Miniprotein binders against Catabolic L-serine/threonine dehydratase (CHA1). Designs and how they scored, part 10

Target 1, 359 residues: Catabolic L-serine/threonine dehydratase (CHA1), of Saccharomyces cerevisiae (p25379)
Amino acid sequence: SIVYNKTPLLRQFFPGKASAQFFLKYECLQPSGSFKSRGIGNLIMKSAIRIQKDGKRSPQVFASSGGNAGFAAATACQRLSLPCTVVVPTATKKRMVDKIRNTGAQVIVSGAYWKEADTFLKTNVMNKIDSQVIEPIYVHPFDNPDIWEGHSSMIDEIVQDLKSQHISVNKVKGIVCSVGGGGLYNGIIQGLERYGLADRIPIVGVETNGCHVFNTSLKIGQPVQFKKITSIATSLGTAVISNQTFEYARKYNTRSVVIEDKDVIETCLKYTHQFNMVIEPACGAALHLGYNTKILENALGSKLAADDIVIIIACGGSSNTIKDLEEALDSMRKKDTPVIEVADNFIFPEKNIVNLKSA

## First folded at step 3 (miniprotein)

Design d2 (from fd7 with R17E R20W K32T T34V E36I)
Fold by ESMFold2-Fast, scan of step 3:
Formats: C-alpha cells, structure tokens, sequence
Structure d2 (fold): chain B 359 residues (1-359), chain A 80 residues (1-80)
C-alpha cells in the first residue's frame, strides 16, 4: 500500500524467566511511526478515490491533532499528493508542528485543547472552503469505520506470518494492545472476526492511570467521560471511547489493565536501551506486559505455558524523545521525594575549668 | 433543562448500583445521562428534560441519596 507498510511479526525475548513466546507486531515501523498509518491512510485513500472517480470536486484533507493522528494524516497526504491542513492546540510542541509541516501540510495553531482545535477546524477552516470545488475529507483521530477497517489489516498480516512460519493460530493465547479511544482495539476485533477468531483469542487492553476511560467504562458497565486526563500518555488521553469499543468489549473476551505512568516511562527507557528503538508511553504500556508476565497472566486468568504465544502490538508513536521521557521520570521522582527541612544550630560545648582540691 | 449531580468520596464499585438507578430514572423522563469522573468525584448530568421532569428527577435523586447514604449536591440548569 502507498499509505501503510506490511510490518514484521517478530519473536521478542524479554529479560528474565520466559513463561511464553512473545511476538511483536512492529507498527512503529509504519510511515508515520505508528499504527495510525493503516486506519487514517485507509480513510484518506478510500475517500480520495471515491471523490476523484466522481470527478466533480477535488479532495482536500483536514485533521485536528498535533499528535500521531495529525502526523499520520499529513504523511498519507504527502504520499498521495493531497492538500492537507492540520489544526493543532497551542500547547503542541514545536517538534511536532515541524514534523507535520515537513510533510508539506499546512499547520494552523488554535485552541487550548483538542476539542477547541477541532471546533476551529470545522467552523473557521472547513466552513470557509469553496464547497463547489473542494470536497473535504475530515480525519477523526479514531472514531470512524474506515479507520477501524484499515487497522484490521494488521490481523491479516499476523495470520499470514504465523502460517508462513508453520505456527498454528490456536497457540495464540492473547493479543495485547494499548487503548485510547479504541480505534486500534476495534480494528483488531474486526480482523479477528474475519478469521473466526474473535471468540477464541482474548484481547488485553492496556491504559495508564489517569486516562483509563476504557477500564472505568468496563467496571461500571456503561460508557463514561473523564473530565481531566492526568497521564503522561497523551496519545491515550481521550475523554471517551467509541461506542463500538464498548459494544465489542461486552461481546468478546476482553481484559483490561491499568499501568502507572512511572512504570510505563521506565519500560520505554528499558526498551530503548535493549532494542535501540524509541517508543512513546502509549506503546510502552502494552510492552510493559511483556516485561511483567505476572500482570499479563492475572489479566488472562491463567498461567502461560512455554509454547503459548502472546502477540503485543508495538503501536509506535512520535510524540516524545528520550530526553522528554528522562525529564518526565526525573520530575516524578522529585515530587515523590520527601523533603526534610533541616535547620541545625551547631553549638560547640563549653570547656569547664576543673579546680584542684586543696590539701 | 439539565440536572447535574455531584457525588464525592465513593469508589466506582460502590457507585455501580446507584448508577443504574440514575440511568433508569433519566430514561423514564426521556433524558440522556453523561457520567464525568474527576478524581474521587463523580458528576452525573441528565440532559434533554423539561422543567417538570427535572423537578421529579431531583425529588427521586434525593430519595436515592438517602437510601444509599450518599453525600450529593444537585444543580438544575436551563441548558438543553
């Protein structure tokens, strides 16, 4: 595909005692550095082909994300030679703005957070186009059926790679993926449905504490909205999950795990040192279960045998540098360190004069 | 109108049964429910109800709070 790569499925040897065979699906090797190339690329490509076939208007792509979704949209547009405009919130780092601009996309900075940037895109950018000449393609970060369809292609590749290695899919005891709004999870389910595996292979959805909307929704039994996102994993930081995500989780064997920010950052740095690949916290959350199989086994409700297979989606991302992760970890450790204020007044002892006893 | 309920100091597990009663109550009056989590505070917004329905919802919410021994605050807004 022009907009996404077939990525490898490779055995991963985590340090320590091996309880199962781990395989990573290397979505970090996508053109945009994340799995989002599949879904967002599919939405853009399908829409552009339809518009071009109609021939009445020209396609133009619009997205409102300074993170992986915006970069995936811009990257797909660069590859397809489509005009692209990305609106990003004011707090978006210069590095991300530059990455998006370097694809050839136009970047507009507006809004304090994603919802304001998205409102600006719709009211001040998309509503101002010449609708007789341009047909807009709006890119949501996760909530669109064409996005889920695109993500489902990773299961086709996983099934094919297992077959080519003479590995039975019956040995797969779980798939681990990070959950933000649920677009990745939805794609995995749809891919598994295509092969009749959705009822047999459990999915372990991983979130970080402070953006665990999926976990809370499952525990309560009803979709919830988070007022504040307090996690370092901003790529997982959506206030809600898609309705389809909640519906799939109710229908299929889905497990939920929440990991602390500190543990996730430590995992990201360990992975960087061990494998020379920089991953963002959202990706590190899923990989943490490979380093800590007890958490995985508890989530699955069973012990893993040596010949069992667990697939972890190394979802990727480009939102942070190693320096960002090191600074975040240092900041967390400083805040957790007890500060003892010591005001010592050093008083030297007075020498007493000893009087001799008279005879 | 919109009815906003704030519940403080309850766990998600402890809140489960209260949540279902609130959903049922809102549906009875044609409203929709939004749950907002902010630390240990849970805010429930019941949207799309008229003034008469809002009054009855407030009355029944007070009964639910008393039954489950909950500390709640209730606000009614002219928001649709």
Amino acid sequence: as target 1 above (359 residues)
Amino acid sequence: MEVVIRIRGTSREEFEEVMWEVIELAERFGGTVVFIVDGDEITIRIEGVDEEAAKEIVRRLKEIAERYNLEITIEVRELS
Scores: ipSAE 0.000, ipTM 0.422, lowest interface PAE 10.3, mean pLDDT 84

Design d3 (from fd7 with E16K R20F I23L T34E E36V)
Fold by ESMFold2-Fast, scan of step 3:
Structure d3 (fold): chain B 359 residues (1-359), chain A 80 residues (1-80)
Amino acid sequence: as target 1 above (359 residues)
Amino acid sequence: MEVVIRIRGTSREEFKRVMFEVLELAERFGGKVEFVVDGDEITIRIEGVDEEAAKEIVRRLKEIAERYNLEITIEVRELS
């Protein structure tokens, strides 16, 4: 595809004695550096083809993210030769602004956080286009059916690669993925549905403490909104999840794991030293379960046999440098003093695992 | 009108039952429910109800709080 790559599915040997066989789906190797090339690329390509076939208007792409979603949109537009405007919040790192601008996209800096940037895009940019000549393609960072459809293509590749290696899908005991708004999770479910595997293969959704909207929604039994996002894993930092994510979690065997920021950053640095790949905290959250199989087994509710397979989605992302991760860890270590006595609370446990079964 | 409920800490199993009852109550009166998390406190907002419905919702919420031995705060606001 012009907008995304087929990525490898490769054995990952974590240090220590393995309780199972781990495979990583290397979404960090996508053109935009993350899985978002699949979903956002699909939305843009399908929309552009429809608009161009209609012939009445010209397509232009609009997005409101300074993170992986904005970069994925800009990268797809560069490849498809489409005009692209990205509105980013004021706190967006210069490195990310430069990456987006280098694709040829226009970048406008406005708003204190995503919702304000998105409002500016809709009110001050999209509302001012000549709607008789231009048909806008609006790119949400996760909440769109075409985005989920695009992400589902990774399951086609996983099934194909297992078959090519003479490995039965019956050996797959779980798929681990990070959850922000749930677009990736939705795509994985849809891909599994296509192969009749959604009722068989559980998904373990991983979040960090301070942006664990998915975990809290599952515990309460209703979608919730977080007033504040306090996690360092900013690419997971949405105030809400997709409604479809909550419905899929209720329907299928879904597990939820919350990991502390400090553990995630340590995992990112460990992975960088062992494998010479820089991964951002969102990706490190999923990979942490490969380093700590007891957390994974607790989430699954069963012990893993040596011949069992677990697939981890190495979702990617380019928001952090090694220096950023080291500085974040130092900051967190300093914040550990003073000690505060915290009441035991089911909403914000230090480490939390939630198991769900189909209704 | 809007009915705002704030709840601090409770057992996991009891909280699921409370949330279900609140959702059923809101749906009965055509209200839209939003759940907002702030620290260890959950705020439940029920929007789009008239004055009579708001009074009935408050009365039933007090019954729920007593049944589950919950410490809650309730306020009713007019949305402009």
Scores: ipSAE 0.064, ipTM 0.611, lowest interface PAE 5.1, mean pLDDT 85

Design d4 (from fd7 with E16R R20L T34Y E36I D38E)
Fold by ESMFold2-Fast, scan of step 3:
Structure d4 (fold): chain B 359 residues (1-359), chain A 80 residues (1-80)
Amino acid sequence: as target 1 above (359 residues)
Amino acid sequence: MEVVIRIRGTSREEFRRVMLEVIELAERFGGKVYFIVEGDEITIRIEGVDEEAAKEIVRRLKEIAERYNLEITIEVRELS
């Protein structure tokens, strides 16, 4: 696809005694540096094709994210030669603003938080277009069916790559992915549904303490909203998850893990040192379960055999530099912060169908 | 109108049962339910109900609180 790449599925050998075989899906190798190229690229491409077929109006793309979603939208528009406007909050790092502008997208800085930037985009930018000439394509960071459909393509590739390597999908005992708003998780579920695997392969959703909306929603049994996000993993920092994410978690075998910021930063730096790849905290949170299989086993509710396969989505992203992570870790180590045991594992029960004819 | 309920310091199992009843109650009156978390406090907001429905919801919420021995705070306000 012009907007996203097929990415490798490769064995990852974590240091120490292996309790399972880990494979990483290398979404960090996408054109925008994250899995968001798949979903956001799909939304933009499908919308643009439909608009261009109708022939009455020209497509223009609008997004309100200074993070990975905004960069993915801008990157897709650069590749498709589409006009793109991104509204970012005032707190957006200069580095991210520059990255988005370098694609050729227009960047407007407005609003203290995502919601204010998004309101500005809708009321002051999109409402001002000539609606007879321009049809807007609005890009939400995660909550759109075309975005989930695009993300689901990674499961097609995983199934294809396992088959090509003569590996049975029956050996896959779990998929680990980071959860912000749940767009990635939704795509994984939809991909698994396509192959009849959603009821068999559990998904372990990983969050960091301070942005663990998914974990809290599952524990309470209702979607919840966080008033504030306090985690360094800003790309996971949404106040709410998709309603579809909560519905999928109720329907399918979903587990939830929360990791402390300090552990995640240490994992990011360790991974950079050992494998020469810079990963942001959101990606490091999922990878942490490869370094600590006891947390993974607790989440799954079972021990892993040496020949079991666990797939971790290396989701990518560019929210932090190595210097940012080193400074954050140094600050945490110098301050006397109370040790809080917040690594919670939540197992969501599978939907059991009792068939009277089969009983 | 909206009805705002604040609950603090209850067990997860107990809270899940209460939430189920609150959602069923709100839906019966055409309301939309939102859950907001801040620390150990959970705020439940029921929006899109008229004044008479709000009064009935409050009455039934007090019954739920009494049945589960919960200390809750309830506010009814006009959405602005």
Scores: ipSAE 0.015, ipTM 0.525, lowest interface PAE 6.0, mean pLDDT 85

Design d5 (from fd7 with K55E R59L K62I T73I E75Y)
Fold by ESMFold2-Fast, scan of step 3:
Structure d5 (fold): chain B 359 residues (1-359), chain A 80 residues (1-80)
Amino acid sequence: as target 1 above (359 residues)
Amino acid sequence: MEVVIRIRGTSREEFERVMREVIELAERFGGKVTFEVDGDEITIRIEGVDEEAAEEIVLRLIEIAERYNLEIIIYVRELS
């Protein structure tokens, strides 16, 4: 409760006639604005308690991420009164840097990509601490068992909330979540394992085109590494997935969906206008399946009945503003906008005929 | 020996099918495979094969590239 909130599980009515009952797990309501409060908070809290119990050194938290993970680490440290240093890549937006600094965390800008920022953190920051006085807590953005354990707490809450509403878990036909490095997915699987549901409830993992490492790894049958992330959903933009994510996907009933950036941005803006909540592209990717049930049904391999339940993890995040999304969509539309030429009609000189031509 | 392959293709599904065939080929010779994706280009590294296996892998990779009409670049390096 100190580092993360219990979030509601609420019925979501998407526009049009519903083919199933959608429930959203509102992880966007976490202290950091995303589900990462659960996992990162758990790692930090468990580590700090262990260090404080030992009593020989003081805990300090170190993270490398200019996105939701770095903000979640800083937010947890603010709540626990722990020193926090976050190293962010040079391309990190000033808005995110300021947001992290406003928690009280120290922010250092270094490296062109996450890997370079992380290397700087380890070699130039953590390696320089007084190891006799300080015990470091290193926070990876997703790849740590304590992080997955923390995320698994959302399944406890989902099961409890369904029970309190007199809803059988047998009605749940799928859980939809966005996949970057797989930390969220790992947590969901672990939570389902705890209730004997992991082999019964399918998970639909959603990625955007240009950061679909999970989809590609599953289709070829082994983990792959992406050198470049070309999607607007930068929160999903990891070079690799967790090894545990690949193993879980092979063991359990996992489906994979890839959607285009343009569709995701349109969904984010639509959701903002209809439900008064700003969501980033990574979150919009999962919500897109609530708006487009045929994609969801195709992924599940079956049609949904009106009394079937689908849970979508509204994972949250702070990577984009409404203005950012509108500008991105306008840019995409202009690139796709045909060049319109006006041709003079010699026979009817006062009537211009517009001919549509691609650029 | 290490065999490094750079492949450019026309679609995501085409790349995924080619990757499956390359993995199968590497497994036949006991090689360790790593993949790096850069837009529409995939770099594949096959490590831990001897010289004879590397030659066989190269020949079969050329056959795969021709079958799928792909642009392919192959490098063979000695690792010590």
Scores: ipSAE 0.000, ipTM 0.440, lowest interface PAE 11.3, mean pLDDT 84

Design d6 (from fd7 with R59F K62L T73V E75I)
Fold by ESMFold2-Fast, scan of step 3:
Structure d6 (fold): chain B 359 residues (1-359), chain A 80 residues (1-80)
Amino acid sequence: as target 1 above (359 residues)
Amino acid sequence: MEVVIRIRGTSREEFERVMREVIELAERFGGKVTFEVDGDEITIRIEGVDEEAAKEIVFRLLEIAERYNLEIVIIVRELS
């Protein structure tokens, strides 16, 4: 495809005692540096082809992300020669703004956080296009069926690569992937459904503490919303998961793991030194289970045999540099940095208010 | 009517158990439940209940707060 690459499925030998055979799906080798090239590329390409076939209007792409999703949209547009506008929050790193602009996309900086940037895109940019001449393609970072369909293509490749190596899919005891909003997870489920494997192969969804919306939603039994994201894994920092993610997790054998930020950063730096690849915290969260098989076994509820296969999605991403990771780790090791401030949750007293505090 | 609950505690696991009981309670009275998490503070909104159901929900929430030794604030209001 012009918008995404077939990526390798390669054996990864984690240092220490071998408990299972780990294979990584190298989504970090996608054109945008992350798995998002598959899903976002699919949405853009399918929409553009439909619009161009109709011939009444010209397609233009609009996205509101300064992270991996915005870069994936811009990269796909560069490859398809489509106009692209990306609105990013004011705190977006200059490095990410530059990466997006270097594709040829227009970048507008507006809003304190993603929701404000997205509102600006819809209200001040998309609402002002000439709707008789231009048909907009709006790119959500994860919540769209064409995005999930695009991501599902990685399962086609995994199944084909196992077959070409004469490895039975019956040896696959789990797939490990990071979960933010759930777009990747949805794609994996859809791919497994296509091969009749969704009821057979469990998925272990990994999050970091402070952005664990998926874990909390599963434990509570209903989708929840996080008001504040406190994890350093900002590419997992979504306030909500897709409704489809919750429905799939309820239907299929899904396990959830939450990893502490410090452990994830240490894993990212360890991986960089041992394998000469820079990975961001979201990717490191999934890879952490390759280093710590007991966590994986606890999540699966079963012990792994040496000939069992576990596939980890090396989802990629470009949100953090090695310097960012080192600075984050140094900050976490300084126990003298306390911060707790309150009062964002003020409720004005009303006639029917009941206050309870156990004494 | 709408019932809004704010809960604070020291354990994420305890909060999650309490949340399950609140969802189960609200569903029995036909209410729509939404959640908002900010650190160790959870805000629960229950919408679409009548006055009688709201009173019963409040009574059960007070029992839950006492049982788990939680700091809890309950607000009951009419949407207008």
Scores: ipSAE 0.000, ipTM 0.349, lowest interface PAE 13.9, mean pLDDT 83

Design f1 (from t7f with T17V R19E K30E E34L E41R)
Fold by ESMFold2-Fast, scan of step 3:
Structure f1 (fold): chain B 359 residues (1-359), chain A 94 residues (1-94)
Amino acid sequence: as target 1 above (359 residues)
Amino acid sequence: MKVTIEIRVEKDGVTYVFEIEVDSLEEAREVIELVLKFLKRLGADEVEIRVRTPDEETARKIAELIKKLAEEAGFKDVTIEWKGNEVIVRAKKE
């Protein structure tokens, strides 16, 4: 595909005595540096083809993320020669702004947080286009069926690569992926459904403490919204998961793991030292389970044999430099970070609440 | 073992429903404690908790756990109603 690459599925040898065979799906090798090239690329390409075939208007792409999603949108537009406008919050690092602008995308800086940037995009940018000439393609960071469909392509590749290596899918005892809003998780489930594997292969969804909306929603049995995100893993820092993510997790064998920020940063730096690859905290959270198989075994509810296979999605991302990670670790050495009780940090989204007084 | 817990509370014309399935007493403790702390913060004056279990003995253990956790969360008037293998716990601030 023009918008995403087929990435390798390669065996990863973590330090220590072998407890299982780990394979990494190297989504960090995508054009945008993350798995988001698949889903966001699919949304943009499918929409653009439909608009161009109709011929009445020209497609233009609009996104409101200064992170991996915005960069994936801009990268896809560069490859497809489509106009792209990305609105980013005022706190977005110059490095990310420059990275997005270097694709040829227009970057507008507005709003204190994602929601304000998104509102500005919709009310001050998209609402002002010439609707007779331009048909907008709006890119959500994760919550769109075409995005999930695009992510599902990684399972096609995993199945193909296992077959080409004469490895039975029956040896796969789990897939580990990081969960923010759940777009990646939704794509993995949809890919597994296509091969009749969704009821057989458990998925271990990993979050960091302070952005663990998925874990909290599963524990309570209702989707929740976090008031504040306190984790260093900003790529996982969505206030809500998609409704589809909650529905899939209830239907299929899904396990949830929460990792501390300190452990994640240490894993990122360790991985950089051992494998010469810089990974951001969101990616490090999933990889942490390869370094700490006891956590993985506890999540799965069973011991792993040496010939069992676990696939970890090395989801990638561009949010942090090595220096950023070192500074984050240094700041954590100060035990001055207040603990926010989970019970004080969530609300129920209004659309998911039953109102008995309406009856 | 499968335990089904339904927690309902009405506050400002909105009904909050928690539907929880757990496989252990410890899992039940963690989730019930979290929900009750949330409801206390919300300012809920009364909560109703329904528990369905495979057997009467497990239902008694869970009802006692709920009563203890509700009292720890600041609910002072806790009543238990028994209906076969279903137990209904109602907790009020007063």
Scores: ipSAE 0.012, ipTM 0.520, lowest interface PAE 8.2, mean pLDDT 86

Design f2 (from t7f with T17I R19Y K30E V31L E34F K37E)
Fold by ESMFold2-Fast, scan of step 3:
Structure f2 (fold): chain B 359 residues (1-359), chain A 94 residues (1-94)
Amino acid sequence: as target 1 above (359 residues)
Amino acid sequence: MKVTIEIRVEKDGVTYIFYIEVDSLEEARELIEFVLEFLKELGADEVEIRVRTPDEETARKIAELIKKLAEEAGFKDVTIEWKGNEVIVRAKKE
């Protein structure tokens, strides 16, 4: 595909005694450096084809992320020769702004956080286009069925690669993926549904402490919204998960794991030093379970045999440099932060309050 | 009427915090009755209800209403604090 690559599924040997056979799906090798090339690319390409066939207007792409989603949108637009405008919050690092601009996309800096940047995009940018000439393609960072459909293509490749290696899917005991808003998780579920595997293969969703909306929503039994995101894994730092993510997690065999920021950063640096690949915290969170099989076994509720297979989605991302990670780790080590159990402040979205009141 | 629900997740329990802004006792009654019935169904361990009202007299009446409804919902150890036209009620299960 022009917007995403077929990525390899390769065995990964983590240090120590082998407790299971780990395979990584190398989504870090996508054109944008992350799995988001699949989903966002699919949304953009399907929308652009529909608009171009209709012939009434020209497609133009709009996104409001300074992270992996915005870069994936800009990268897809570069490949498809589509005009692209990305609105990013004021705190977005120059490196990410430059990355997005280097694709040819227009970057507008506005808003203190994602919601303000998104509101500016919709109200001040998209509202001002000539709607007789331009049909906008709005790119949400995760919450769109075409995005999930695009991500589901990785399961097609995983199934194909297992067959090519004469490996039975019956040996797959779990798929590990990082969860932010749940777009990746939704795509994995949909891919598994397509092959009749969703009821058979458990998914272990990994979050970091301070952005664990998925874990909290599952524990409470209702979707919740975080007031603050305090994790260094900014790629996982959405205030809410998609409604579909909550529904899938309740329907299928889904496990939830929360990892501390310090452990994730150590894993990222360890992985870069041992395997010559730079990964950001969101990706490191999933890979951490390959280094710490006991956490994985606890999540699955069973011990893994040496011939069991676990697939980890190496989701990629370009939000952090090695220097960023080293500085963050040094900062954490210098702070004598007592382990105080702080109350996590969560709210129900206002729409859910209406539902509660009407029930 | 304006309502915001905040959830605090701690090691030994879940606390539901309701921020309610109402214009009258009647407006508050219907909402508070529904909220407490819902919390009873969820098996909530602790609830905190913060209500902003037009005046101190209304705040006092609402505090009494919340206390009674919380007790009916199975919450014990009910504490009430108010400051001017704002009332805070905290209720815990044993």
Scores: ipSAE 0.000, ipTM 0.236, lowest interface PAE 14.7, mean pLDDT 83

Design f3 (from t7f with T17V R19I K30E V31I E34W)
Fold by ESMFold2-Fast, scan of step 3:
Order: sequence, then C-alpha cells, then structure tokens
Structure f3 (fold): chain B 359 residues (1-359), chain A 94 residues (1-94)
Amino acid sequence: as target 1 above (359 residues)
Amino acid sequence: MKVTIEIRVEKDGVTYVFIIEVDSLEEAREIIEWVLKFLKELGADEVEIRVRTPDEETARKIAELIKKLAEEAGFKDVTIEWKGNEVIVRAKKE
C-alpha cells in the first residue's frame, strides 16, 4: 500500500532465559513511525478514492492531533498528494509541529487540550471551507470503523508470516498491545475475527497508571471517563475508550494490565540500550511484558511453555526522544506518586472517574 | 461581562489561533498586551485579532486599545473593521 508498509514479524530474544517464543510486529517501521499509518491511511485513502470517483469536489484532509495520529494523517496526505490541515493543542512540542509541517501539511495551534483543538477544527476550519469545491475528510485519532479496518491488516500479515514459516497459529497463546482509545485493539480483534481466531487467542491490553481507562471500564463493567490524565504516556492519554472496544472486551478473551510510568520509561531506555531502537512509553508498556514474563503469565492465568508463541505489537510512535525519557524519569524520582499496580495488583482512584452511558 | 478574543498569528508557515474568554475589560487589556508582546518576540508576519463584546461601546474602547498597542509593538499597516459588537484588527509588519 502507498499509505502503509508490510512490517516484519521477527523473533525477539529478551535478555535471560525465555519461557516462551516472543515475536514482535514492527509497526514502528511504518511511514509515520507507528501503526497509525495503517488505520488513518485507510480512512484517508478510502475516502479520497470515493470523492475523486464522484468528481464533484476535491478531497481535503482535516485532523486534530499533535501526536502520532496527526503525524500519520500528514504522512498519508504527503504520500497521496492531498491537502492536509492539522490542528494541535497549544502545549504541542515544537518538534512535533515541525515534523507535521515538514510533510507539507498546514498546522494550526489552538486549544488547551484535544477536545478544544477538535472543536476549533470543526467550527473554525472545516465549517468555513467552500463546501461546493472541497469535500472534507475528517480524521479522528482512533474512533472510526475505517481506521479499525486498516489496523486489522496487521493480522493478515501475521497469519501469512506464521504460515510461510510453517508455524501453526495454534501455538500463539496471546497478543500484547497497548491500549489508549482502543483503535489498535479493535483492529486486532477484527483481524482475528476474519481468521476465526478471536475466540481462541487472548489479547493482553496494556495501559499505564493514570491513563488506564480501559482497565477501569472493564473492572467497573461499563465505560468510564477520566477527568484528568496523569500518565507520561500521552499517546495512551484519552479520557474514554471507544464503545466498540468495551463491547469487544466483553465478547472476547481480553486481559488488562496496568504498568507504572517509571517501569515503562525504564523499559524504553533499556530497550534502546539493548536493541538500538528508540520507543515511546506507549510502545514500551507492551514491550515491558516481554521483559517481565511473570506479569504476562499472571494476566493470561497460565504458565507459558517453551514452544508457546506470544506476539507483541511494537506499536511505535514519535512523541518522545531519549532525552525526553531521561528527563521524565528524573522528574518522577521527585514525586510522591501513588502506586496503582505492583505485580498486577490495583488500587483505583475514584476521584478521577466518571461513569458514562452508552452513546 | 463576556469578551471573546480570537487572535490569529502567522509565522514560518504555522498559523497560531488563540480563543480566549475574559470576564472584564481589564482582563481583555492584559491579554491583548501579552499577545502583542508575544508577536513582537515571535517576529510574526501577520496578525488578525477578532474581539466580540457585549455592545458597541465596549467594541469601540477595545478597538482603540488594540490600535494603540499594535502601533507600539511596531506594526505600521493596522486596519480596524467594525461589525456590530465585533471588532476586527488586522496588522502586517513590513
């Protein structure tokens, strides 16, 4: 595809004696540096083809994210030669603004948080286009069926790669992925459904302390909204998960793990040292389970055999540099922070939670 | 009292847009002063300030304030447009 790459599925040997065979799906090698190239690229390409076939108007892409989603939208537009406008919150780092602008996209800085930036995009940008000439393509960071469909393509590749190596999918005992709003998780489920594997292969969804909306929603038994996100893993920092994510988790074998921010950042730096690859905290959260098999086994409720396979989605991301991670770790040493996960034990902060009705 | 200030700033191909609601004319003054100082430091090429006020009398006072502060910040081509209780100031550096 022009908007995303087929990425490798490679055996990963974590330090020490492995109790299982780990494979990483290298989504960090996507054009935008993250798995979001698949889903956001699919939404943009599918919409642009429809608009261009109609021939009445020209497509133009609009996104509201200073993080990986905005960069994925801009990168897809660069590849498809589509006009792109990205609205980012005022706190967005200059580095991310520059990355987005370097694709050729227009960047507008407005709003204190994502919701305000998104409202500005809709009311002050999209609502003012010449609707007779331009048909807008709106890109949500995760909550769109075309985005989930695009992400599901990674399962096609995983199944193909296992088959080509004469490895039975029956050996796959789990897929580990990070969960923010749930777009990646939804795509993985949809991919597994296509192969009749969704009822068999459990998904272990990983979050960090302070943005664990998924974990809390599952524990409470209904979708919840966090009033404030306190985690350093900003790529996972959504106030809510998609309704589809909650429904899939109720239907299928889904496990949830919350990792402390400090542990995640230490894993990111350790991975950089050992494997010469810089990963952001969201990606490090999933990789943490490869370094700490006991946490993974506890989540699965069973011990892993030496010939069992666990696939970890190395989701990527460009939100943090090594320097950012080092500074964040140093800062955390000075905070009196409650620990809400130690070896899968949870303490939930009720003051940060609002129960939501289904939309 | 409700005053809404929308500031659009262009620099190096990036458009900065700030929408600020303040409760008083005094707060509006402080925000406008800060923005114009920011523009001077940023080296912005163009600026557009839109202010929505409760009435035309307040809009007139805001327009006079913005013009004065923009000229003090080094803008030479300052234009002011009134649309009821909304005032729009556009300024460009040469």
Scores: ipSAE 0.014, ipTM 0.505, lowest interface PAE 7.8, mean pLDDT 84

